# Ledger of designs, part 31: VH-VL binders against Uncharacterized protein At4g17700

Target 1, 164 residues: Uncharacterized protein At4g17700, of Arabidopsis thaliana (Mouse-ear cress) (o23610)
Amino acid sequence: MEEYEFLVRVREAGGFDIEHLMDTKPSSCVIGCREFDNNDDYNAHIVLFARMGIHKYNMIQGTNLQLSCVEKYNYRSPRVYSAFYITLIAKDPDACNSLVTFQTRVVEEGFNMTKLSCNIARPKPGPQENAALPRHSVDLEPVDVFYKGSLPEWPPEDAFNDNI
Key: E = the ipSAE of ESMFold2; O = the ipSAE of OpenDDE; V2 = 0.75 times the mean of E and O plus 0.25 times the DockQ between their complexes.

## First folded at step 14 (VH-VL; framework fv_lutikizumab)

Design y04 (from x03 with heavy chain D54Y; at its last look DockQ between E and O 0.32; V2 from the best seeds 0.00; counts 0 for: pae E 4.3 > 2)
Fold by ESMFold2, look of step 14:
Structure y04 (fold): chain C 164 residues (1-164), chain A 118 residues (1-118), chain B 107 residues (1-107)
Amino acid sequence: as target 1 above (164 residues)
Amino acid sequence: EVQLVESGGGVVQPGRSLRLSCSASGFTFSDWAMSWVRQAPGKGLEWVAYIKYYGSNKYYADSVKGRFTISRDNSKNTLFLQMDSLRPEDTGVYFCARERDYEWFDYWGQGTPVTVSS
Amino acid sequence: DIQMTQSPSSLSASVGDRVTITCRASQGIYSYLTWYQQTPGKAPKLLIYDASTLETGVPSRFSGSGSGTDYTFTISSLQPEDIATYYCQQYYNLPYTFGQGTKLQIT
């Protein structure tokens, strides 16, 4: 399969649910999936990105969702950026701690968090959705102010292996 | 400052060849995929060709396939377009543009004019 | 090939007006769409990518929206420096294709 044809199929699937495509991935394509089982340790990088998505949604919608866990993420790392499609579970304290499956897309441009943007932050659409929703971004300065913490931990080497 | 500077355009008769160059500076050239895009006089934009970071993938518009060859020399920060068997419909301004691997063009050169006429 | 049809092909408006340009794709493109501005005698300049995300340094009066096959570019309050031809481009699939352009003039 030509690399661009595979990328088209990934784009059509929305980037979040692509496990069914991975057996057809060309070896030249730098796309991977990570799924988490039963209290797996998360790298701080993914937790930061998950919290960015939740916080952007909370600010826009006036909600107070809280990160409960990360189910999976898919990543695409062309040489000048990395894109992360994160599926997570959020808890809504204002709705009797109900759980919401949530999706966020975070793009890291440049080296060492030079620019972070979040252009998808939403409850997961139904099974028939094609991810044709609008996207928004968050600049780096609001992220730093927002999190008020230490520099994030780099993801595991295998998450970026083909980008070195 | 990112700079892309095209050269090698000119006036040529149908059936002849030209070689366009695009000199890149202000960024790490080998980290970017590159394309050529052309614009006929008074007309819209038409994508011509694409080349990946180290030349591993090349794609062409049907209108130029078999006649044009895209290439790059990363040691010289230079993108090339070899244009053979030129036709009057190839007349236009040719831009080089950088992209993030099958995505948008975030920077364009100023273009080099090509005129194919008798 | 995915055909991109812009409307209108040209328009005139006054400073301060809201301007809307539409772009229709011949098939769904999943918001893989850019808007470019080309001022006379200049190269195209990226304004918006992913249908709605402003490129760094682009004034906030520019915006984009849409999904599926129908996309909209808006200038909320037209300024004199916005005289240009505007192009949409899909990057969902090769070959990349552009709308025919919309020439914007200021009265």
Scores: ipSAE 0.282, ipTM 0.700, lowest interface PAE 4.3, mean pLDDT 82
Fold by OpenDDE, look of step 14:
Structure y04 (fold): chain C 164 residues (1-164), chain A 118 residues (1-118), chain B 107 residues (1-107)
Amino acid sequence: as target 1 above (164 residues)
Amino acid sequence: EVQLVESGGGVVQPGRSLRLSCSASGFTFSDWAMSWVRQAPGKGLEWVAYIKYYGSNKYYADSVKGRFTISRDNSKNTLFLQMDSLRPEDTGVYFCARERDYEWFDYWGQGTPVTVSS
Amino acid sequence: DIQMTQSPSSLSASVGDRVTITCRASQGIYSYLTWYQQTPGKAPKLLIYDASTLETGVPSRFSGSGSGTDYTFTISSLQPEDIATYYCQQYYNLPYTFGQGTKLQIT
């Protein structure tokens, strides 16, 4: 299988649930699936990225989801960036602490997190929904308002102090 | 600053060959995939060829497959496009573009013009 | 191959106007779409990738939206420096394919 063909399949699968594809992964593809291990120090940044996704979602939707745990994450790491597809469980305090499966994609560019981006931050879509990339919905109200402000502020430092 | 500078364009007759070069600077050339994209006069953009970091993977548009060869010399930070059996429809400006691995083109050169005419 | 149908082919608007360009893919491309700006005689410039992510340094008046097969590029308030041809491009699959372009002029 060609690299780009494998990538297409990864994309079609949404990038989050691709375990079934890994047996056909070309050796040249730097793509992997990881079960989250709290004892792995390397996963500290994954937790940060997970919280980043939740924070973004909360800011946009006006919710107050809280990270419960990270279940798994996939990664694609070409030479110039690393993309993380994180599946996590979030608690909704506004819904009797109900649990919701949450997905976020965070891209790290440069060295030492010089550039971070989050373009997917959402509850896991149903089986009939396209989960590859976020669907951008145009809000009617903001259409007339051009955002000229600074980038959204990072979550407060205390927001990342919770252990999962 | 990332810079891409194409050269080697010119006027040639059909059936002839031409070799384009793209000089890259301002980044680690070997860490990036590269592509050639062309634009016929007054027309849109057409992807031509792709090459990975060390040339292990190359892909071509059907319109140029078997005639064009993409290559690179990482020691010289240079991308090449060998164009053989040129046709009038190959006429256009050829751009060198830096590519994220099978993703978008974030930097482009100014382009070099290629004219194939009898 | 995935065909990208871009519309309109040309557009004239006034400074300050809202401008909208559309791009339709022949199949679902899962938001793997880029928008470029090209001024005459110049290299294309990346504006938006992943359908809606603004490239660093690009003015916030530019935006992208869409999913599936239908995507939209928007300039919220047209500026004189925005005179250019705009192109959509899918990178979901090879070969990469571009829209036909939209030539934007200012009245």
Scores: ipSAE 0.879, ipTM 0.947, lowest interface PAE 0.5, mean pLDDT 92
ESMFold2 (binder alone), look of step 14: mean pLDDT 92; pTM 0.935

Design y05 (from x03 with heavy chain E99V; at its last look DockQ between E and O 0.05; V2 from the best seeds 0.00; counts 0 for: pae O 5.9 > 2, placed apart)
Fold by OpenDDE, look of step 14:
Structure y05 (fold): chain C 164 residues (1-164), chain A 118 residues (1-118), chain B 107 residues (1-107)
Amino acid sequence: as target 1 above (164 residues)
Amino acid sequence: EVQLVESGGGVVQPGRSLRLSCSASGFTFSDWAMSWVRQAPGKGLEWVAYIKYDGSNKYYADSVKGRFTISRDNSKNTLFLQMDSLRPEDTGVYFCARVRDYEWFDYWGQGTPVTVSS
Amino acid sequence: DIQMTQSPSSLSASVGDRVTITCRASQGIYSYLTWYQQTPGKAPKLLIYDASTLETGVPSRFSGSGSGTDYTFTISSLQPEDIATYYCQQYYNLPYTFGQGTKLQIT
């Protein structure tokens, strides 16, 4: 398969569920799919990225979702940055600890975790929703309204250890 | 509807300073990276500067590094470009652009003209 | 820096014609390429990203293809409103760089 065609298909799939495309992946494409393994030291930062996504969502939506587990993540690593497409399970304590599939995209600019961005943080959209869009907002309220004042602190490191 | 409106352009002498502004609307400004791109008269497009959504990271073209400063006020949905030590080669229309996926520019303003001449 | 060589610099065609513009990168950019349209005195408009993905709302007569260093932009049937300058841009590496542009006119 041609590189551009593969990339188009990855984009159309939204970057999260692309396992079915990987058998046709050109060697030139720096894209990969990973099953989450909590025994892999590399996955420590993936958990942090997952938390980042949940935290952002909670801030915006006023929810209190908690990370249950990371299911999988994909990555795209152009020369200047790495994008992680993380699929996780979150539980909602405000809804009897119901589980929800959650998606977040975290971008690491360069090779330092100090340069992180999160542009997708949402429950997994339904099959009819356009997953290719990099941003999905359930709430019509501007995000900037929430960022007035001091931001809440990150959850402690051990907050989600029981489920990892 | 996404809108970007540049302002602050004008005519200045070499060595002087100018501050450009870009007013953003129709989207959550604080959630997007932004860039400035310029176009000299009758010439092509040239990327000038990039700023992260929170302003924590900035990049510049070599041609403007050390002279230009990109910044933003998310509370006012405004992007800025402080241009110091202006040169004649800085003459052109300056566009603000929204950065999509940290890669390309999906929305552009109409631009503001900057003329540097003695 | 990655140089983008766009050709031709100018092009005249008739309404209904097929128009092709090419862009060559000085190195492989792995389809990290966009095409923009700029009408005189107006803001550039995104048409295509990732070399071949059509931006939402862009007419289907516009298309892009290519890989490695060589990319092509095509208008299948030229319309009067397509009079503009077209630019390719790579976003594989910083600094972002543009082709020199192709001025398209209708005869």
Scores: ipSAE 0.016, ipTM 0.613, lowest interface PAE 5.9, mean pLDDT 87
Fold by ESMFold2, look of step 14:
Structure y05 (fold): chain C 164 residues (1-164), chain A 118 residues (1-118), chain B 107 residues (1-107)
Amino acid sequence: as target 1 above (164 residues)
Amino acid sequence: EVQLVESGGGVVQPGRSLRLSCSASGFTFSDWAMSWVRQAPGKGLEWVAYIKYDGSNKYYADSVKGRFTISRDNSKNTLFLQMDSLRPEDTGVYFCARVRDYEWFDYWGQGTPVTVSS
Amino acid sequence: DIQMTQSPSSLSASVGDRVTITCRASQGIYSYLTWYQQTPGKAPKLLIYDASTLETGVPSRFSGSGSGTDYTFTISSLQPEDIATYYCQQYYNLPYTFGQGTKLQIT
């Protein structure tokens, strides 16, 4: 399959749920996927990006969601930036610790100096809503200074619920 | 400071050829996809062609397929558009644009005018 | 090809006014949409990408919104330097296509 044709299929699927397309990915295409189970160790930068999405959603919506675990992520890394589509589980302490499947898109730009932007942060919609929702479900201000030259101190292992 | 400078435009008769150049500076040219966009007098913008950062993929608008060829020389930081079998409908200002691989155009040159008339 | 229809084709407004330009796509484009400003005699300049994200260095009086087929560009308080033609563009599929433009004049 031609690389551009595959990228159109990824766009049509919304970027988050693309597992059904990966068997047809051309070898020249720079897209990767990772799925986690409850025994997996997370990459440190993926936890940071997941928290960025939750933090921006909380600030805009006035909520208090907390990261519980990461289910999966997809990334597209052309030469000058990387885009990460992260599916995670958040916990809502204000709703009796109920669990919410949540989606966020984080873009990392630059060489030797990194700029991070989060432009999708939302609870995962249902099947009919997922295809119809824009990848920018809330108006968020880019966070271009949050990740400059070093990662924030990582949370303690007990900051997540028992599903991690 | 990103700079894109087009050259090679002019007045030519229908059926003739013209070669446009775009000189790039202020960024690592070989990391970026590039595109040509044109604007007919008093009209809107029309995408013409796209080339991947290493030249491995090229795409064209239907109106120019088979007549125009996009190319690049990464050692000279230069983008080219070879325009063959020119038609009066190709008249316009031709802009060089920087692209984030199948995404949007974040920097544009000032353009070079092309007039095709008898 | 995806057709992009802008409205209005031209408008005049006073300094300090709120102005709104709309762009409609012939099919859903999933917020793969940019807004450009073209000052007379100059090259287009990127203002907004992903339908609503402001490019670095663009004044905060500019904003974008919308989803699906319907998109809106807003200037919250018009300034004299905003005299230009404004274009929307979809980058969901090739060929990239632009709206026909909206000419904005002051006074």
Scores: ipSAE 0.161, ipTM 0.670, lowest interface PAE 4.9, mean pLDDT 82
ESMFold2 (binder alone), look of step 14: mean pLDDT 93; pTM 0.936

Design y06 (from x03 with heavy chain D101Y, light chain T56E; at its last look DockQ between E and O 0.34; V2 from the best seeds 0.00; counts 0 for: pae E 5.0 > 2)
Fold by ESMFold2, look of step 14:
Structure y06 (fold): chain C 164 residues (1-164), chain A 118 residues (1-118), chain B 107 residues (1-107)
Amino acid sequence: as target 1 above (164 residues)
Amino acid sequence: EVQLVESGGGVVQPGRSLRLSCSASGFTFSDWAMSWVRQAPGKGLEWVAYIKYDGSNKYYADSVKGRFTISRDNSKNTLFLQMDSLRPEDTGVYFCARERYYEWFDYWGQGTPVTVSS
Amino acid sequence: DIQMTQSPSSLSASVGDRVTITCRASQGIYSYLTWYQQTPGKAPKLLIYDASTLEEGVPSRFSGSGSGTDYTFTISSLQPEDIATYYCQQYYNLPYTFGQGTKLQIT
C-alpha cells in the first residue's frame, strides 16, 4: 500500500483510533502508536501536549477540565513536523469530578524556532457518521514556549507516583 | 527568511526538455517535503509533483507521469524538475512550494515561466 | 481524483461589502481544505488551512467554514488590497486539486 493511501485511511478513521490500520502501514511511513498501562511513566512532552489541549478547550468553552491520565497517542513525525493525536481522560471539577474521554491533536513544527499548535481539543464525540469534527485553532508563539516554561503549571514529576 | 528561487524556465519546442531548479534558503531544506505547482496563462493552479524530505517517495500528477522527474539534492538545498517530452499544455508558470507532509503549501517561490510552442 | 468546483468564477464588489466564495468537493474531504490568495503577478499566499484556521498574520476579516463537501470563504468587509484570485485546495488525498479560482474585483 502506498504511503498516501495509508494516510487517507488514517484520515477516514479520524486520526485517533488507528490501531486496526497499523498492520497495513508501509515501512516508509513514519507513524507510531503508544498505549499506556498503569505502570508506565508518561513522556513529559506528551503530558505537556495533553495539557495544552485541555487548556485550549477550557479557554474556549469556559470550563475547568483537569488531566487525569493519558490512555494512548499516535504520532506522525516527518522530521521537523510532528503531529500527536492524544486520547486522555479529563476530570471536570465543576461536574462532580465526572470523567470524560478527551481528544487533542498537537503539532510541533519549526524552521529555526519551535512552534506548537493545537488543532483539535474536544471531548471524544459519540458515534458520528459522514462528518469530520471542526478543528480548533490555537497558535502559540513560534518560539518554543514549552522549553521556556511559559505553559500552565504542571504537577511535579513525582506527583504521578503516589507509591512509596 | 524562507526563500525559494526557481530558475531554468524558457521557450522550447514540443518534444524538447527543460530542467527547472529551485534554490532554497532560510530553513533546513532536508527536513521538508517539496512540490512543484504550475499555472497555465490566465488559468488556475495545478499540482505537478511531490517529493518527500529525504527523496524516498515521489508522486506525480497523471498529466506528467512518465515525462517529468522530481528530484532533490539536500546537500545543495536544491529541488529539481526534469521535464521531458514537453507538450503545449505544459505551458505555464512553475512554482516551487514547501509543504507539510501531504498537507498545504506554506511558502511558494515566485515562479519560472515555461512556454512550449512551435 | 477529487474535483473541486469553485463558484463564482468572478465577482465584483464594493469596498466594505461582504464577499462569499464557495468550494464544493466531489467527495467528502473532512475539512482538509486550504484557501489561497493570489494577487496579480505574484505567487499564491496561504490564508486559511483546515477549512477554518487562519494562518498567522492574516487579517480577521477573512474566514472559512464548512464541512463534508461544501466549504465557504468569506471576507466580512472588502478592502482594496483584497483584489486577487482566490483558490481552494483539498489535501485529503493525492493528487492535490485546486478549485478553478475566483477573480475578485472592486467596482
Scores: ipSAE 0.217, ipTM 0.665, lowest interface PAE 5.0, mean pLDDT 81
Fold by OpenDDE, look of step 14:
Structure y06 (fold): chain C 164 residues (1-164), chain A 118 residues (1-118), chain B 107 residues (1-107)
Amino acid sequence: as target 1 above (164 residues)
Amino acid sequence: EVQLVESGGGVVQPGRSLRLSCSASGFTFSDWAMSWVRQAPGKGLEWVAYIKYDGSNKYYADSVKGRFTISRDNSKNTLFLQMDSLRPEDTGVYFCARERYYEWFDYWGQGTPVTVSS
Amino acid sequence: DIQMTQSPSSLSASVGDRVTITCRASQGIYSYLTWYQQTPGKAPKLLIYDASTLEEGVPSRFSGSGSGTDYTFTISSLQPEDIATYYCQQYYNLPYTFGQGTKLQIT
């Protein structure tokens, strides 16, 4: 399989649930699937990225979801950037702390999070929905406020103190 | 500052060959995929060819397959496009563009004009 | 191949106006879409990628939205320096394909 063809398959699968594709992954593709391990120091960044996604969603939708745990993440890491497809569980305090599976895609460019982008931040679509489709909220007002030509503001430092 | 400078364009007759060059500076050339994109006079943009950062993989638009060859010399920070069997429909400005791995083009050169006419 | 249908092909607006350009893909491209700005005789300039992410250094008056097959580019307040042709491009699959372009002029 060609590199770009494999990437298309990954994209068609949504990037989040691609474990079934990994047996056909070309060796030249730097793509991996990881279960979240709290003992891995690198996962601190994953948690930050997870919170970034939740924060973006909250700003756009006016919700107050809170990160409960990270379940897994996939990564695509060519030489010039790294993209992370993170599946997490969020709590909704406005719905009796109900749990919701959440998906976010965060791209890191450079070193030490010098450039970050998040183009997917959403509850995981149901089985009847196309999970591969990034759903961007069309609510322009929150988006315009959120994206003023700069990186979105991070949640308060105390918001990151929860152990996952 | 990232810079891309194309050269090698000119006027040629149909069936002839031309070699374009793109000189890159301001970044680690060997870490980036590169593409050629062309623009016919008064028309839109058309992707022509892709080359991986190490040259190990190349892709072409159907319109140029078998006629054009993309290559690179990472030691010289230079991208090339060998154009053989040129046709009038190949006329246009040719841009080299820096590409994220199978993604968008973040930097473009100013372009070099190619005219194929009898 | 994925066809990108861009509309309108040309438009004229006044300084300060809100400008909207649309791009429709022949199939779902999952937000793998970019917008470029090109002034005559110049290289295209990246404005937006991943359908809605603003490139660093690009003014905040530019924005993008959409999903599936339908995408929108917006200038919230048109400025004189925005006179250019704008192109959408999908990078979901090879070959990369562009919209036909929108020539923007100021009245």
Scores: ipSAE 0.840, ipTM 0.936, lowest interface PAE 0.6, mean pLDDT 91
ESMFold2 (binder alone), look of step 14: mean pLDDT 92; pTM 0.931

## First folded at step 15 (VH-VL; framework fv_lutikizumab)

Design z01 (from y03 with light chain T53N; at its last look DockQ between E and O 0.43; V2 from the best seeds 0.64)
Fold by ESMFold2, look of step 15:
Structure z01 (fold): chain C 164 residues (1-164), chain A 118 residues (1-118), chain B 107 residues (1-107)
Amino acid sequence: as target 1 above (164 residues)
Amino acid sequence: EVQLVESGGGVVQPGRSLRLSCSASGFTFSDWAMSWVRQAPGKGLEWVAYIKYEGSNKYYADSVKGRFTISRDNSKNTLFLQMDSLRPEDTGVYFCARERDYEWFDYWGQGTPVTVSS
Amino acid sequence: DIQMTQSPSSLSASVGDRVTITCRASQGIYSYLTWYQQTPGKAPKLLIYDASNLETGVPSRFSGSGSGTDYTFTISSLQPEDIATYYCQQYYNLPYTFGQGTKLQIT
């Protein structure tokens, strides 16, 4: 398979749920996957990126989601940047501490986090079935409504400077 | 300061060859994928060819496949386009552009004109 | 190949006007779309990537939106220096393809 053809498959899948594609990945393609269980330590970078996505969502939506755990991430790291597609569990204090599966995409340009951006921050579309709790242990809506809308635009990171 | 400078354009007859060069400076050339993009007089933009940062993958528009060859010399920070069997429809300004590997073109050279006519 | 169609092909507006340019893809491109500005005789300049993300150093009066096949580029308050031709480009799949361009002029 050509590298760009594999990349199209990843893009069509949205970047977050690509484990089923990885057996066909060309060796030249710099994409990887990591899944966590209750015995794994998180990378410090992934926790920061997960919180960045949650904070962006909270600021735009006026919510108070809190990071509970990270389920998995996928990454693409060509020579000049890294993009991380992180699936995490957030806690929503305003919904009786219910758990929400949440997705965020964070891009790191340059080493040592010199430029970070977050382009996706949203509750995972579809049923909210959290790995941190048994599916039956949390009150859920009888029918989960698929969320498909785009998130609002985030101001540039320097929009809080008094430039004018 | 990122800089891309194309050269090697000119006026040639149909069926002849040209070799374009693009000299890169102000960034680590070997970390970036590169493309050639052309623009016919008074027309829009057309992607021509792509080369991965290590030169491992090359892709071409159907209109030039088999006639054009993209290459790079990372030790000299130079991108090339060998254009064989030139046709009048290849006439245009040729830009080199850098990309983050199958993504947008974040910096473009100023272009070099190519005219193919009798 | 994914065809990109821009509308309008040309546009005249006054300084301070809100300007809107649309770009339609022949199939869904999942927001893998850029907007470029090209001043006559010069190279294109990246303005917006991922359909809605403003490139560093680009004035905040420029914005992009859209999803699926339909994308919009907006200048909130037209300035004299914005006279140019604007292009959308999809990078979802090869070959990369561009819209035909929208020539923007000041009345």
Scores: ipSAE 0.577, ipTM 0.817, lowest interface PAE 1.9, mean pLDDT 85
Fold by OpenDDE, look of step 15:
Structure z01 (fold): chain C 164 residues (1-164), chain A 118 residues (1-118), chain B 107 residues (1-107)
Amino acid sequence: as target 1 above (164 residues)
Amino acid sequence: EVQLVESGGGVVQPGRSLRLSCSASGFTFSDWAMSWVRQAPGKGLEWVAYIKYEGSNKYYADSVKGRFTISRDNSKNTLFLQMDSLRPEDTGVYFCARERDYEWFDYWGQGTPVTVSS
Amino acid sequence: DIQMTQSPSSLSASVGDRVTITCRASQGIYSYLTWYQQTPGKAPKLLIYDASNLETGVPSRFSGSGSGTDYTFTISSLQPEDIATYYCQQYYNLPYTFGQGTKLQIT
């Protein structure tokens, strides 16, 4: 399979649930699927990105969802950026702490998180699987203290406009 | 500052060959995929060819497949387009564009004109 | 190939007007769509990527929306410097394909 053909299939699948495609992944494709692991070097980053997605959603929808756990994440890491497709469980304190499967895509560009973008932040579409039991609790220990606590206000759309 | 400068355009007869060059600066050339996009006089944009970082993967539009060859020399920060068996319909401005790994073109050169006429 | 149908082909509006351009794909492209601006005699310039994301440095009066097959480009308040031809482009599948363009003029 050609590299681009595989990429199209990943795109058709939405990028989040692509485990079934991985057996046909060309070696040239820098795409991977991972279950959340507290021992992973990217654990702190993934948690941060998950929180960013939730925060964006909350800002837009006026909700107060909270991160319960990260289930899995996929990544695409070309040379100039990394995209993360994160599946997480969020709890809604305004709905009796009901759990909801949540999906977010976060893109990291540059070195040391020079640019972060989040273009997908939403509850997972379709029938929600029984999210009653979080598979993995979020271990906040690996997260740097700097990234603990509340996230800053989401920047306005014109935050990076030079015309300001 | 990212810069792309095309050269090599000119007037040629049908059936002839022409080689275009694009000189890149202001970024790590080998970290970026590159494409050629052309624009016929008074017409829209048409993607022509794609090349990956080290040149291991190439794609072409059907209209140029078998006639055009995209290549690059990363040591010289230069992108090439070898155009063989040129046709009148190949006439247009050819742009070099920096591509974000099978996504959009974020930087373009000013283009080099190619005219194929008898 | 995915065909991109852009409308209108030409548009004339006054300074301060709201301008809307549409692009329809022959199939779903999952928001893998860009909008470019090309001023006369110049190279195209990236304005919007992933259907709705504004490129850094682009004025906030530019915006994009849409999903599936239908996408919209909007200028909230037309400025004199916005005289250009605008193109949509899908990068969902190869070959990359562009709309036919919309030539925007100011009355």
Scores: ipSAE 0.858, ipTM 0.939, lowest interface PAE 0.6, mean pLDDT 91
ESMFold2 (binder alone), look of step 15: mean pLDDT 92; pTM 0.937

